# Designs tried in a protein design chat: miniprotein binders against Protein ANTHESIS PROMOTING FACTOR 1 (APRF1). Part 47

Target 1, 330 residues: Protein ANTHESIS PROMOTING FACTOR 1 (APRF1), of Arabidopsis thaliana (Mouse-ear cress) (q9lyk6)
Amino acid sequence: MSLTELDDGLVRRMAMGAVFSDFGGKIHSVGFHRTDDLLVTSSEDDSLRLFDIANAKQLKITYHKKHGTDRVCFTHHPSSLICSSRYNLESTGESLRYLSMYDNRILRYFKGHKDRVVSLCMSPINDSFMSGSLDRSVRLWDLRVNACQGILHLRGRPAVAYDQQGLVFAIAMEGGAVKLFDSRCYDKGPFDTFLVGGDTAEVNDIKFSNDGKSMLLTTTNNNIYVLDAYRGEKKCGFSLEPSQGTPIEATFTPDGKYVLSGSGDGTLHAWNIENPSEVARWENNIGVVSCLKWAPRRAMFVAASTVLTFWIPNDGESPAPADPPTDQQQ
Short names: E, the ipSAE of ESMFold2; O, the ipSAE of OpenDDE; V2, 0.75 times the mean of E and O plus 0.25 times the DockQ between their complexes.

## First folded at step 19 (miniprotein)

Design g6 (from x4 with E73T E77I; at its last look DockQ between E and O 0.87; V2 from the best seeds 0.00; counts 0 for: pae E 2.3 > 1.5)
Fold by OpenDDE base, look of step 19:
Formats: sequence, C-alpha cells, structure tokens
Structure g6 (fold): chain B 330 residues (1-330), chain A 81 residues (1-81)
Amino acid sequence: as target 1 above (330 residues)
Amino acid sequence: SEKEIRITIKVPKEDAQEVLRKILELAEKYGAEVWIEFEGDTVIIYITVYGSEEAIKRFIEELEKLAKEEGVTLRVIRHEE
C-alpha cells in the first residue's frame, strides 16, 4: 500500500491492531528494518524478538543471558542486528554485538565503551554505525571491522542520529547542545552547533525527519523539541508528564508532518508540527510507553512498555462533521 | 581453549513453554545463548554454549537430563572455533 498521505484525520484514526504481552519485562528498544516489513525488540528479559509487521507475527526470539540486551537496531541485512549489552561491560568490554538471526550466532563484538550504550544508530547508506554511551563518548564503527573507527569525547549523556541521506550525523549533549558533523570528515569537528535554549535537562534522544529538514529532540524531563535542521531554530515544542526514570521516546511520521510521543501518565500524543497542535491523544492500558516508532513504509506505529502494541488506521469512517443546521429564515 | 557447542532441540509447541523455562535457567547458569524458532506446531530451540570442555560436558549432561525428563529430542552439533 502506498503511504497514503498522512493527514490529521488518518492520525486520529490510529488504533491498536495487535498486542504482544509475552515479554518478561520492560521493552528497552524497538527498531524497524528500513525496507523489509520487520521489527525487532529488546527487553529486560535479555531477549531480542523479531516480528513480521505485515502479518503481526513473532518470527524469532533469542536470549542473551550473559550480555543482556539493551539498544537494538537493524543493519541493512534483514536478518542481522546490532545490539548493546547490559551485563559484563567492565570485564569484557563487549558493549556491542553484531548478530545474525538467520545463523543464530554472534558475528562480531565491538569493544571499547566502558559504560552502557544509550544511543545506537545505523548509517542509512553504508555499513557504518555509531553509538553513544554513558562513558561520555560517541564511537563510530564499521560492521566489517572489530576496531573502533572513531571516538568523540563529550560532556553528559550522548544522543546520536544520522540523517536519512547518511551525510550528516548529529550528537546531542548536555545543556541542549546539538552538534552536526559531516559523516565523511567528522574528525574535523562539527560544522555547526545549535543550542536549544530554555532546557538544561540531558538529551534522551535525537532523530532526523526523513526529508532531513527537521530534528526531533527529547529531553530527560520529557520535553520534545522540533528543530530546523539547518538553522537550529525551534519550530515547536511540547511538554509531557514526567515518567520518573522511564525515558519516553518520540518519533516522526515518515512524512515529517507529525510527531508522536508517550507521556509519563501512560497516554500517547500526536502533534501536527506544521501547524503546532495536538491532533490525537490515546489512553492506553499498557503503562508508560518507553518505545515509540513509526514504521518506515506503512501507516503504522508501534508503542511498547512491558507490552508491544501495533497501531494501524481504523477503517471506521470518521463521522462527517454534522453540517451546521441551515437556519431556514422564515 | 574455549570451545563452542551448538545444540538443537525440537519441542512440540504444547510442551515448549516449560521446556524453554528450564532451558533458560540452565543457559543462565552456563552463560549460553538461546535462539527460538517457530515451525508450525514445533518449536526449535538452538543453544550455543561457550566454555571449557568440562563445563560444556556438564552442560550437555544437564540438558540431556532435562530432555529426558520432558520427553524431548535433543540434537548436538559441535563446532570447534
């Protein structure tokens, strides 16, 4: 199905279509494959789970009790994942793993981080990926090489993202600082630096819109900022209820017109960012949503807590707004 | 030298939950990786265990005991890296 143009009406019609509740704990991370109809989850039960999103089917589970599972993303290959570790980081240094869900094996370990990886993203155009850690470093990697390709030292909790063109990556740091790097010459430092004023909280997450025109910044205080990716100016911002230790995730729609986010009160929100307004609010019974992503090629998003939910448009006709009663002038 | 052994267990779907629970407990004890695939009414469990020959031997013995108790078929494939 062609990505039907998302409008306010379609966003409002999003409803829960599938539920998976067999997780042994909180879901830490979710990731879509870029082209295939696949989703991966990472949860507190030390499992990675692979799903067919077209059929709403769980395909595979893997448990990693030695290392645990934390952040997860797909590579370009639909059966290959990058996953960060939760356990034995200090002793092994095995903070990141490249694994095959087809071969049922770990393909490579990426050593170097000294603390938990809190941000992980794959380059959209090559086998490079980057990670941000509580060790106050960002590391750049190549899937083909065990050795770290680059290290950036920073202050505070890092968040990292590639643009969809793979030309630029952003690093968000303490104090609302966002640094932009040329992916081909990041060793020269950032080519631009933005400061998001008014929030001193640490950055939880950063994302680019698919068109590369906007960035989505989420703070640990559950503030969401949409920034112009070229000027760094704040386009809009939203504040959500505190979630006391559970980071919330916000996501763009594929068209970049809407932002969705969880809240500390367990609600889900959607905003139109062209005309900044809340267009939808959903009460869900799954608790605080820690993971929220829109599918790259579908009118679908996933929301995860201890439960994984798939959201799709409800086929119900939005009741046409009742025509205002024609005042029959007598 | 650390050895790697891969083990395949086929379990009927109806028995898979209890078998998996016990396998995960055993896997945690030995630091093994567990992979689960669904094939119709059968659950296929792949286990990768790393360690000394003695540790692996103990793991296999415990796994065989578990398999016998649960009435499941165990297939062991050894890979030396």
Scores: ipSAE 0.753, ipTM 0.917, lowest interface PAE 0.4, mean pLDDT 90
Fold by ESMFold2, look of step 19:
Structure g6 (fold): chain B 330 residues (1-330), chain A 81 residues (1-81)
Amino acid sequence: as target 1 above (330 residues)
Amino acid sequence: SEKEIRITIKVPKEDAQEVLRKILELAEKYGAEVWIEFEGDTVIIYITVYGSEEAIKRFIEELEKLAKEEGVTLRVIRHEE
């Protein structure tokens, strides 16, 4: 897959291309495979859907009526997923599923969480993953075994992320704290702690940039912060209109130079974070965007609400008339 | 003891949405998984149910009735006790 170098001009030219509107409800989560041209969605209609992003084609649909679908991510295999449960958790304890879209079956259930999983992150380099739950815990798992590998207790609603190499993970929690852990020695406690200064809202999502330099945080009051990943110093911040009942997602571009986000007023925004400025603003016709991710290896991003949209550069220009025209040409 | 049953239904693509809608109503009643593959102009629907012998037998009976009414063929392809 060819990686396109991004600049302000290319970002400004992003426009809605393909639209998928046959979902039976709100899309809860989207995720790209790290290397293949694949996207997965989870939805209020209990579906998981697999898409070919190069050809803008839906490849598969599956429905999970016992547990529904909530958070979803790929494993490293292009057809294997981890999905969190929305229903029937109390009676079964089946909070997380490892499944194959190629084999059309559930491979494993991961039991332990006592409440819904609200944050899910696959290791970028191995078969480990993390889940954060409303039960006020973060659990560490390995795809190869049923048993939970580790439990971290925390305050409030967790957000979890691995860094690009998978050697460090971050947990955001109540009080504006972001704690960094060595993935191999997390039982020794965090090796660093960052605070989101001056913000009155809790962090609800956290991501690392692919270049390893930056950390992206979104808050419940719809502020976006970009921090230095290793020192925690604020590089820049952006405020957007709050949304009621709809979480707002922000995303890095693959080169780590831009951040995109939805807004409570239904607009999409892009900022250059190396020279902090807003470089693009888009209106869209799908309402408030709750899922927003830039593809890891393409000049393409997805934005979703009850509708999934693929955004690609608009390189089409109509031919200009002969310029300049003569006013008295007869 | 508990059983796992997997059933396959093949439907022409133009009819699949209506048939799937009815299958999903049954799937919700029994907590089934429904997996869908596209093969040319044919849609292949895999249905997996795990439960008591009595619940699975009833599900199969209801699904067989649906299949007869819709003119589609089903096959049981996985059985675990």
Scores: ipSAE 0.492, ipTM 0.825, lowest interface PAE 2.3, mean pLDDT 85
ESMFold2 (binder alone), look of step 19: mean pLDDT 78; pTM 0.744

Design g7 (from z5 with E25K K29E E70R; at its last look DockQ between E and O 0.78; V2 from the best seeds 0.00; counts 0 for: pae E 1.7 > 1.5, pTM E .789 < .8)
Fold by OpenDDE base, look of step 19:
Structure g7 (fold): chain B 330 residues (1-330), chain A 81 residues (1-81)
Amino acid sequence: as target 1 above (330 residues)
Amino acid sequence: SEKEIRITIKVPKEDAQEVLRKILKLAEEYGAEVWIEFEDGKVIIYITVRGSEEAIKRFIEELEKLAKERGIELRVERHEE
C-alpha cells in the first residue's frame, strides 16, 4: 500500500477504528516496531501487551509483578522488547530488562539506574539504546552486554531521543536545554546545545522527525515546541490544557508535517507544522491521553489512557469545515 | 542457590479469566513472570519462577491444586543453570 501522502483532509478524517478496554489501569508507554505491524503497550497492571496493528488483534500478554512495567520499546527484533521497571529498583538495581516475547523469558537485566526510568529509546541502526532516569543520568547500553557503556550526568528530568539515522542523539533537560551528541563519539560531549527560551518547565519528552529536520519537545506544563534540528530555532509552539499528574505525549506524523497531541481536557489535537495551524480536534471519551504515537508506515495512530484506541482514516465524507464567521461589518 | 522453573498451563477459553486471576495472585506472591498466549478455544499460560527449592515446591503445589480443581493441564519444566 503506497504511503498515502498525509494532507489536512486525511488528518481530519482520522477516526477511532479499534478499542481495547481490558487494561487493569493506566497505559504508561506505547511503542511501534519499526518495520513490522506490531505495537507494544505497558500498563499499570504490570503487563506488556503485543498487538497486530494490521488486524487490530492482541497477540500476547505478559505480567511482571516483581518488577512492574513502565517504559517500553521494541528492539530491531519483532519479538524482543526493552522494558523499564517500576518496583524493586533500589534493592535490585534492575531498572531495565530485555525480554523475548517469543521465548517467554527475560534475556538480560541492565543494572545501574537508581531511580525510575522516564525516557527510553532504541538506536535505529544498531543494538545500542539509551535511558534517562530521575536519578539525573542518561545511560547508554548495548543489548549484548549487561554493563553500561556510558553515563551522562545531567540536571533535572532527562529526555532522550535518537535521530532516524542513528548518527545524532538528543538529550533534553531542565530549562529547555537540548544537547546534541554524535552517537559515535558522545564521550567528547555535545557538539551543539540549544536553549528553548520561555519555558522553565521540565522536559517530558523529545523526538526527532523521520527526516531528522525537526525535533518535538514536550514540557511538563503541556507546552509543545517544534524545533529546527540543525539550528535549534523554534519553528512553532502549541499550548495545551494542563493535565493534573498525567504527562501528555505528542508525536510527529511519519512525514514530519503534522504534530498530534493529547490535552488535559481529554481532547486530541493535530497541527500542521509547515503552516502552523490546528487542522483537527477530536473529542475523546477515554479521558486524558497519556500515550500518543503515529505508526511508522501506516495512516494510523494510537491514543491510550486506561483504554487503547487505534485511529485510522474514515472512508466517510469529511464534515465540511465550518464556514468562518462572516464579520458583519456594522 | 536460586533455581528457575517454567510451567505451562493450558486453559479452556471459558475458564481462562478465573484461572488467570488466581495465577496472577500466586505470581505476585512468588515474584513469578506470567506469559499468556491465545489459541483457538484455549489460553496457554507460561510461568517462570525463581527461588529456593522450597519456594518453588510450594508454588508448584499451589498450581497443581488449582489445575486439579479446574481440570486443566499443567506441565512443569525445570531449568537448572
Scores: ipSAE 0.696, ipTM 0.897, lowest interface PAE 0.5, mean pLDDT 89
Fold by ESMFold2, look of step 19:
Structure g7 (fold): chain B 330 residues (1-330), chain A 81 residues (1-81)
Amino acid sequence: as target 1 above (330 residues)
Amino acid sequence: SEKEIRITIKVPKEDAQEVLRKILKLAEEYGAEVWIEFEDGKVIIYITVRGSEEAIKRFIEELEKLAKERGIELRVERHEE
């Protein structure tokens, strides 16, 4: 994996750069490709849009008028996506689509979920992915076959994530419960379970840091928890202003040293989690941010509402440290 | 019985936004997928429609009407899937 080293000064210098305001509604989900400089968005306007983040350009757009678009992520190939459906789930069963932006086609439907998918995560190491649904199940899938590979039943709203190596996945649910599974032996049940944060609200999202040391939980009652990834001990927590009807997303920086989040009052925040303190606070003009992700290999993040914004340091953009340093000097 | 057809349309870039608006309104009615590629001076629109033979025929008729009434050149290619 590649980690970008940041410091408080760089984080404070982040500022809004490119703006895309031609969406026909709220942006539901954003996702970066793991290695290529690509971003995908899903929106209330039923679009999936592909962006070149190095040049801040929209590359492609597609519309899906039968199923709409909800959760989206890249597979490992830069032209292939997994997208969840918002419409016509009960009549068709077509809850998840595997599609190619290069071939402009749906490659495969994954049927099984009875209700909206609210969490979607691609394995970092193989062609497996997970989906968590309001039907109170987590399903495991393989891009190569139509049939569901595994079903885990649970209570409440699931949030799912793989760790950075794909060896472990986590399922977070109501009450701050986090269950850890061996990715290769998940049918044997979780190998650990812990309760974190003391929060009884449903978990909206869970993420692992790139360094594998931390987990980030965001709850529906507007709390953020940073935990030790495998011991479950709370490292720090932050409370946000509530947002009515707009989910709030938090994100790690690539080095795992900082967390960013929106807030119900329309501000953006950044915290140093090694020495817990607020490093930066930004006022912005796009309203309450519902999608917020830091790029995996760049000093750059995106913040979205009905508008997509790219944020980069005032001193310009630095290349991501993705390559071995011994041969990149010429 | 349900059939599927794919239509490819090539539109001058300056006309693309209005043509797309009309296509998307029609796609909403028929539950179509609309895929868009950008090239020098033009936009390529791929449309996938699934439905009855009657629905697909009517969709094609509406699309051909749009092309004629808007005074834009559309190249319609019917492809077997």
Scores: ipSAE 0.566, ipTM 0.841, lowest interface PAE 1.7, mean pLDDT 84
ESMFold2 (binder alone), look of step 19: mean pLDDT 78; pTM 0.752

Design g8 (from x4 with T48I Y50R; at its last look DockQ between E and O 0.67; V2 from the best seeds 0.00; counts 0 for: pae E 2.0 > 1.5)
Fold by ESMFold2, look of step 19:
Structure g8 (fold): chain B 330 residues (1-330), chain A 81 residues (1-81)
Amino acid sequence: as target 1 above (330 residues)
Amino acid sequence: SEKEIRITIKVPKEDAQEVLRKILELAEKYGAEVWIEFEGDTVIIYIIVRGSEEAIKRFIEELEKLAKEEGVELRVERHEE
């Protein structure tokens, strides 16, 4: 990515820009649209909020009092979302919702999970998506039909991810186990399985780099592993302070050359993974950052707690000219 | 038999925060969805409720009282039994 290629200097000068502080509780999940300059958040206040990241503006807010909001991601349409339920799962079975922010309605409910969904991933190439639940299952879905397309049983807290080409998906589970599947014939079982050496902590999250050559695995005790996606070898690893009851997210930059993560002590960290070294450390005043994602097409990332912050490069600024003339008729 | 109703409220921007807070309290009681749009100095609030015929009747009655007390207009876009 030529326009969004990063170097150590640019990463070091990332700084807090826009701040959104009117949430009525913790932010549970954030997600970027794959191509458009849009961000969605879910929150303890039962809101879903849509943001324009180019102009740093909240575009829309909606509240879902029956089910709340937990995990959220975009579909391919910039106004359509998949959202998991936080409340009333046992009585309704309505664990996942497909909804339109343009039409202001829920388009479909997906039933099947018996406990909270903790991992949610949209296919990058079609209308399929995956959900991992505390009911110890991963389910595969299609936006066009009610019926669950497949179910995989596993142990521990699941994490799911599609490769950026959509040909492979990964499921991570307890003990650092990672299973790789061909998305076209997952019913034949995984084509590879490997273990991250010696770590027995529960998995928090798994992500592929954009080129599909690396995976980023995080654990609930805040160990961060960068793995070769084909050989299973650890390329590098980092350990940060955990936070009780709040898993901490890590993210690749779009070029796959850097990893960022929060820490239980409230700091943010960035590492160069091609020549492993810590390139940046930030103290911040929004507390423990649990949601952290780098935008797919910009030199920009978001960090969230009970507050959402947009981070952009601080290149310095020239003194501003005098206020511009008004546009009033003379 | 489960029914669905959709209701629209227009509120001046300066009054929207208080009105919305009261609507959200009522929405929690009935498990409603609340969708919000901005149009200049006006906030448009869409409310969607699913439930029994009696629950929906009670919700509409409570919402009409709230709208009257706050001095805002209530529009019913869909009225299903």
Scores: ipSAE 0.533, ipTM 0.839, lowest interface PAE 2.0, mean pLDDT 86
Fold by OpenDDE base, look of step 19:
Structure g8 (fold): chain B 330 residues (1-330), chain A 81 residues (1-81)
Amino acid sequence: as target 1 above (330 residues)
Amino acid sequence: SEKEIRITIKVPKEDAQEVLRKILELAEKYGAEVWIEFEGDTVIIYIIVRGSEEAIKRFIEELEKLAKEEGVELRVERHEE
């Protein structure tokens, strides 16, 4: 299916197409599979839930009462996930789990973090993944090995992301510092460091655009910054309403032309980043959206709070602007 | 040696919510994991319990009681690691 070229009109036509409200609490994390039409959610009710996004169908629920569920992402395998733990971290050290939704098994525990994992990302090209924790460390892992492959000690709350080529990863930390690493030789330290001026807040999240040209930085003060991934220069920035105790998530569209985000007032926003302007605003009745991601290969995004919502283009004809009446000068 | 037991319960969709609630409460008490799969109008609840033989036995007994009270079929599969 040709990814319909996203334009301002298409973004404005996004509407809620499906709703899932059977969650026993706040959704903490959502993740798409890269190639398959699958979505996973992690929620406060200690559940991981698998969805078919093509048919808007819930496929599976797993409850993890011993460890809880926090951050979640797919591996390359459509039935295998990485999930961080909420409970028993100090006693077990089992802060990350590799699990099969097919076999209903925990395949491996990744021990090492001493506090909550707040950022989790899979390499797009291999079985490596990275986690950032409130213990002020970033850990690099391989799905095949339970031993930690690398540790980076940082200041403040870390956020981690791979570029879509898997060549570079970014670590964002306190003071608006973004460090770029070569994924093949990260032990040599960062090859570049950017300072995002004007915000002293901790970084909540960092993402790369699919083209690798832009980074999306979200702070705990609900400021969003789009950065040039090569120069570190601020392309644009947006400020959203405060969300006390609920971090918001921002996302790129697959083409990297738009950014979407929730706000502390419960609204959703979309901006064109090439010509920085708000192109859409949606009032949402689901409260503050804590999770927001665009699907990798669809004109679709999900917005989650205590409710999961799927957004798709509404087929409603935008009323063609009425051609101004041609004043026939007689 | 810690034993793993897997239990499967099939429940009609209409009864699944209440049965699941009770199973989750019991599972939490024993540290069991619960997976749910949807097959048409049937909900399949998989329970994985790990522990001592005595603990597992107690769990199964409580689960059998619950299954009887709710009128659902219980199948126990034992997997020894």
Scores: ipSAE 0.647, ipTM 0.883, lowest interface PAE 0.5, mean pLDDT 89
ESMFold2 (binder alone), look of step 19: mean pLDDT 79; pTM 0.758

## First folded at step 20 (miniprotein)

Design h1 (from w7 with Q17R; at its last look DockQ between E and O 0.77; V2 from the best seeds 0.00; counts 0 for: pae E 1.6 > 1.5)
Fold by OpenDDE base, look of step 20:
Structure h1 (fold): chain B 330 residues (1-330), chain A 81 residues (1-81)
Amino acid sequence: as target 1 above (330 residues)
Amino acid sequence: SEKEIRITIKVPKEDAREVLRKILELAEKYGAEVWIEFEDGKVIIYITVYGSEEAIERFIEELEKLAKEEGIELEVERHEE
């Protein structure tokens, strides 16, 4: 299916198409499967939920009261997930789990982190995955083995991401430093380091665009930065309203042309990054959006708080662009 | 030796909300994992419980009691590691 080329008009036509409100608390994490029309959520009620995004249907729920649920992502297999734990980390060391939604079981525990996992990403090309923890470490794993494959000791709150080719991973660290590593020889240290100047806040999240040309950084003070992934230069930046105690998430569109983000005032925003401007703003009644991702292969994004919402293009007449405020000629 | 037991429960959709609540409360008490699948007209609940033989037997007894009270079918598969 040809990804319909996203334009400003299409982005402006995005509207809420489905709502799921049966969550027992805040949604902590959302993840799309790379190829299949599947979404997973992790929430404060210690549950993972699987959704068919094509039909807007909940498929499965699993509750993990012993370990809880925090960060979640798909593996390459559409029925297999990686999930981080919230509880019993010190006693069990079971900070990460590999689970099958088909077999209804935990396949493997990954032990080693001593504190909460705050960042989790799957390699796009192999069975490797990476986790960042409040224990100030990044760990590299393989789904096939229990033993940790590598450890990087860091300063500050780690955020980790792979590029789309799986050749490079980025780690955001204290002071706005982004370090780039070769995934095949990360033991040699970073091959490049970018500094995001002027912001002393910790990086909450880091993402690559699908084309690998851009990085998206979100700080704890709700600043968003789009960087050139090769040069580290700031392409654009946006500031959002503060959100007390709720980190916001920003996302690229699949084409890398737009960035969407929540705000501390409960609004959603979309920006064109080629010509840096706000192209859309949505008022949302679900509160501060803590999770926001665009679907890999659809004109669709999800926005989540204590409620999960699916956003799709409205087939109706494009609301007339709000006339720019007529500068009253004095 | 820690044992693993897997249990399957089929619940009519009309009764599923209350049954699920009670099962989740019981599962929490024993640290069991619960998996819920939605089918047409029914909900299938998979429970995995880990522990000592005595703890598992107590869980099963409480679950059987609940199943009887709610009028639901219970299937139990036992795996020893």
Scores: ipSAE 0.752, ipTM 0.916, lowest interface PAE 0.4, mean pLDDT 89
Fold by ESMFold2, look of step 20:
Structure h1 (fold): chain B 330 residues (1-330), chain A 81 residues (1-81)
Amino acid sequence: as target 1 above (330 residues)
Amino acid sequence: SEKEIRITIKVPKEDAREVLRKILELAEKYGAEVWIEFEDGKVIIYITVYGSEEAIERFIEELEKLAKEEGIELEVERHEE
């Protein structure tokens, strides 16, 4: 199915297709390649796995027993990844790895972070990437060199994201502040700061919509906020059931008109954000979903816990219609 | 100084699950990387270990014991980090 403007009916018809259940633990992170039909996962079993999403097929698996695997994203090359370390950071300082699934080797280590990386984002336009760590820093890197290119010190747990054009990046900090930087002139400081209205919960994740109009924030207390990307005004917000030890991920659809999220009770939810309403609710059987992303160029999304599931439209069956939202927090 | 070795193992597909399980158990003890390629009829396993000369020799000894038990051959490349 080609990427088109989605509607409520198509979103409602999404259903579980392929299931991959041979992970040896929780999936920590999932990421799509920007253009190719590829997905990568990182897991508690210390694996990185590469999937062909067009054919629903695992292509490669690698295990990293010294450092484990935590955050993962593609570079622009479909065989190259950036992966953060879960173990042995204190003794080695090897917090980030650039690796090739084609050459089956680590290409470069990026040293500097003194605590676990919790946010990782590849630039959409060049070979730069950012990492946010519990050491209270955000570091900027270039795939071509070992040395850290820049460091920003901040308060609290960082979340980082580039906008779709790579001209702006955002850093969330404690107190609900989101600071915006020009990616080429970040040393001049932020050019804007958005406030999420006094919410003191730490932001877990930031995403920009593909149309550039919206930002999606998730918090460690399972609130979801959609902000206007230009003004920082809250468009809508949703509160989900809490989960212990499992962060909730939310995702835009490629057209920026819908948001999907897991919940602490194991359900999946979808909302129309232009005409705010819950358009779908799914009772899934894989438990609390901690990784949830809609594919950038396909009518599909992935949802993961200790298993990985691919979701595609099911024209022969419709899920139960969702009621209009009455319990959402705005 | 710390040394790097890389080992290549080729395993018939029907034997690969059990061999890989044993390799992963050994890899955990030494902090190894294990890279896996699937080809028709066989699985190719690349193992990379960093460590002291003593640790690497112990790893090689344990891996050679496993290889003898499973009837597989090893190719070892030594590199310095």
Scores: ipSAE 0.622, ipTM 0.871, lowest interface PAE 1.6, mean pLDDT 86
ESMFold2 (binder alone), look of step 20: mean pLDDT 78; pTM 0.749

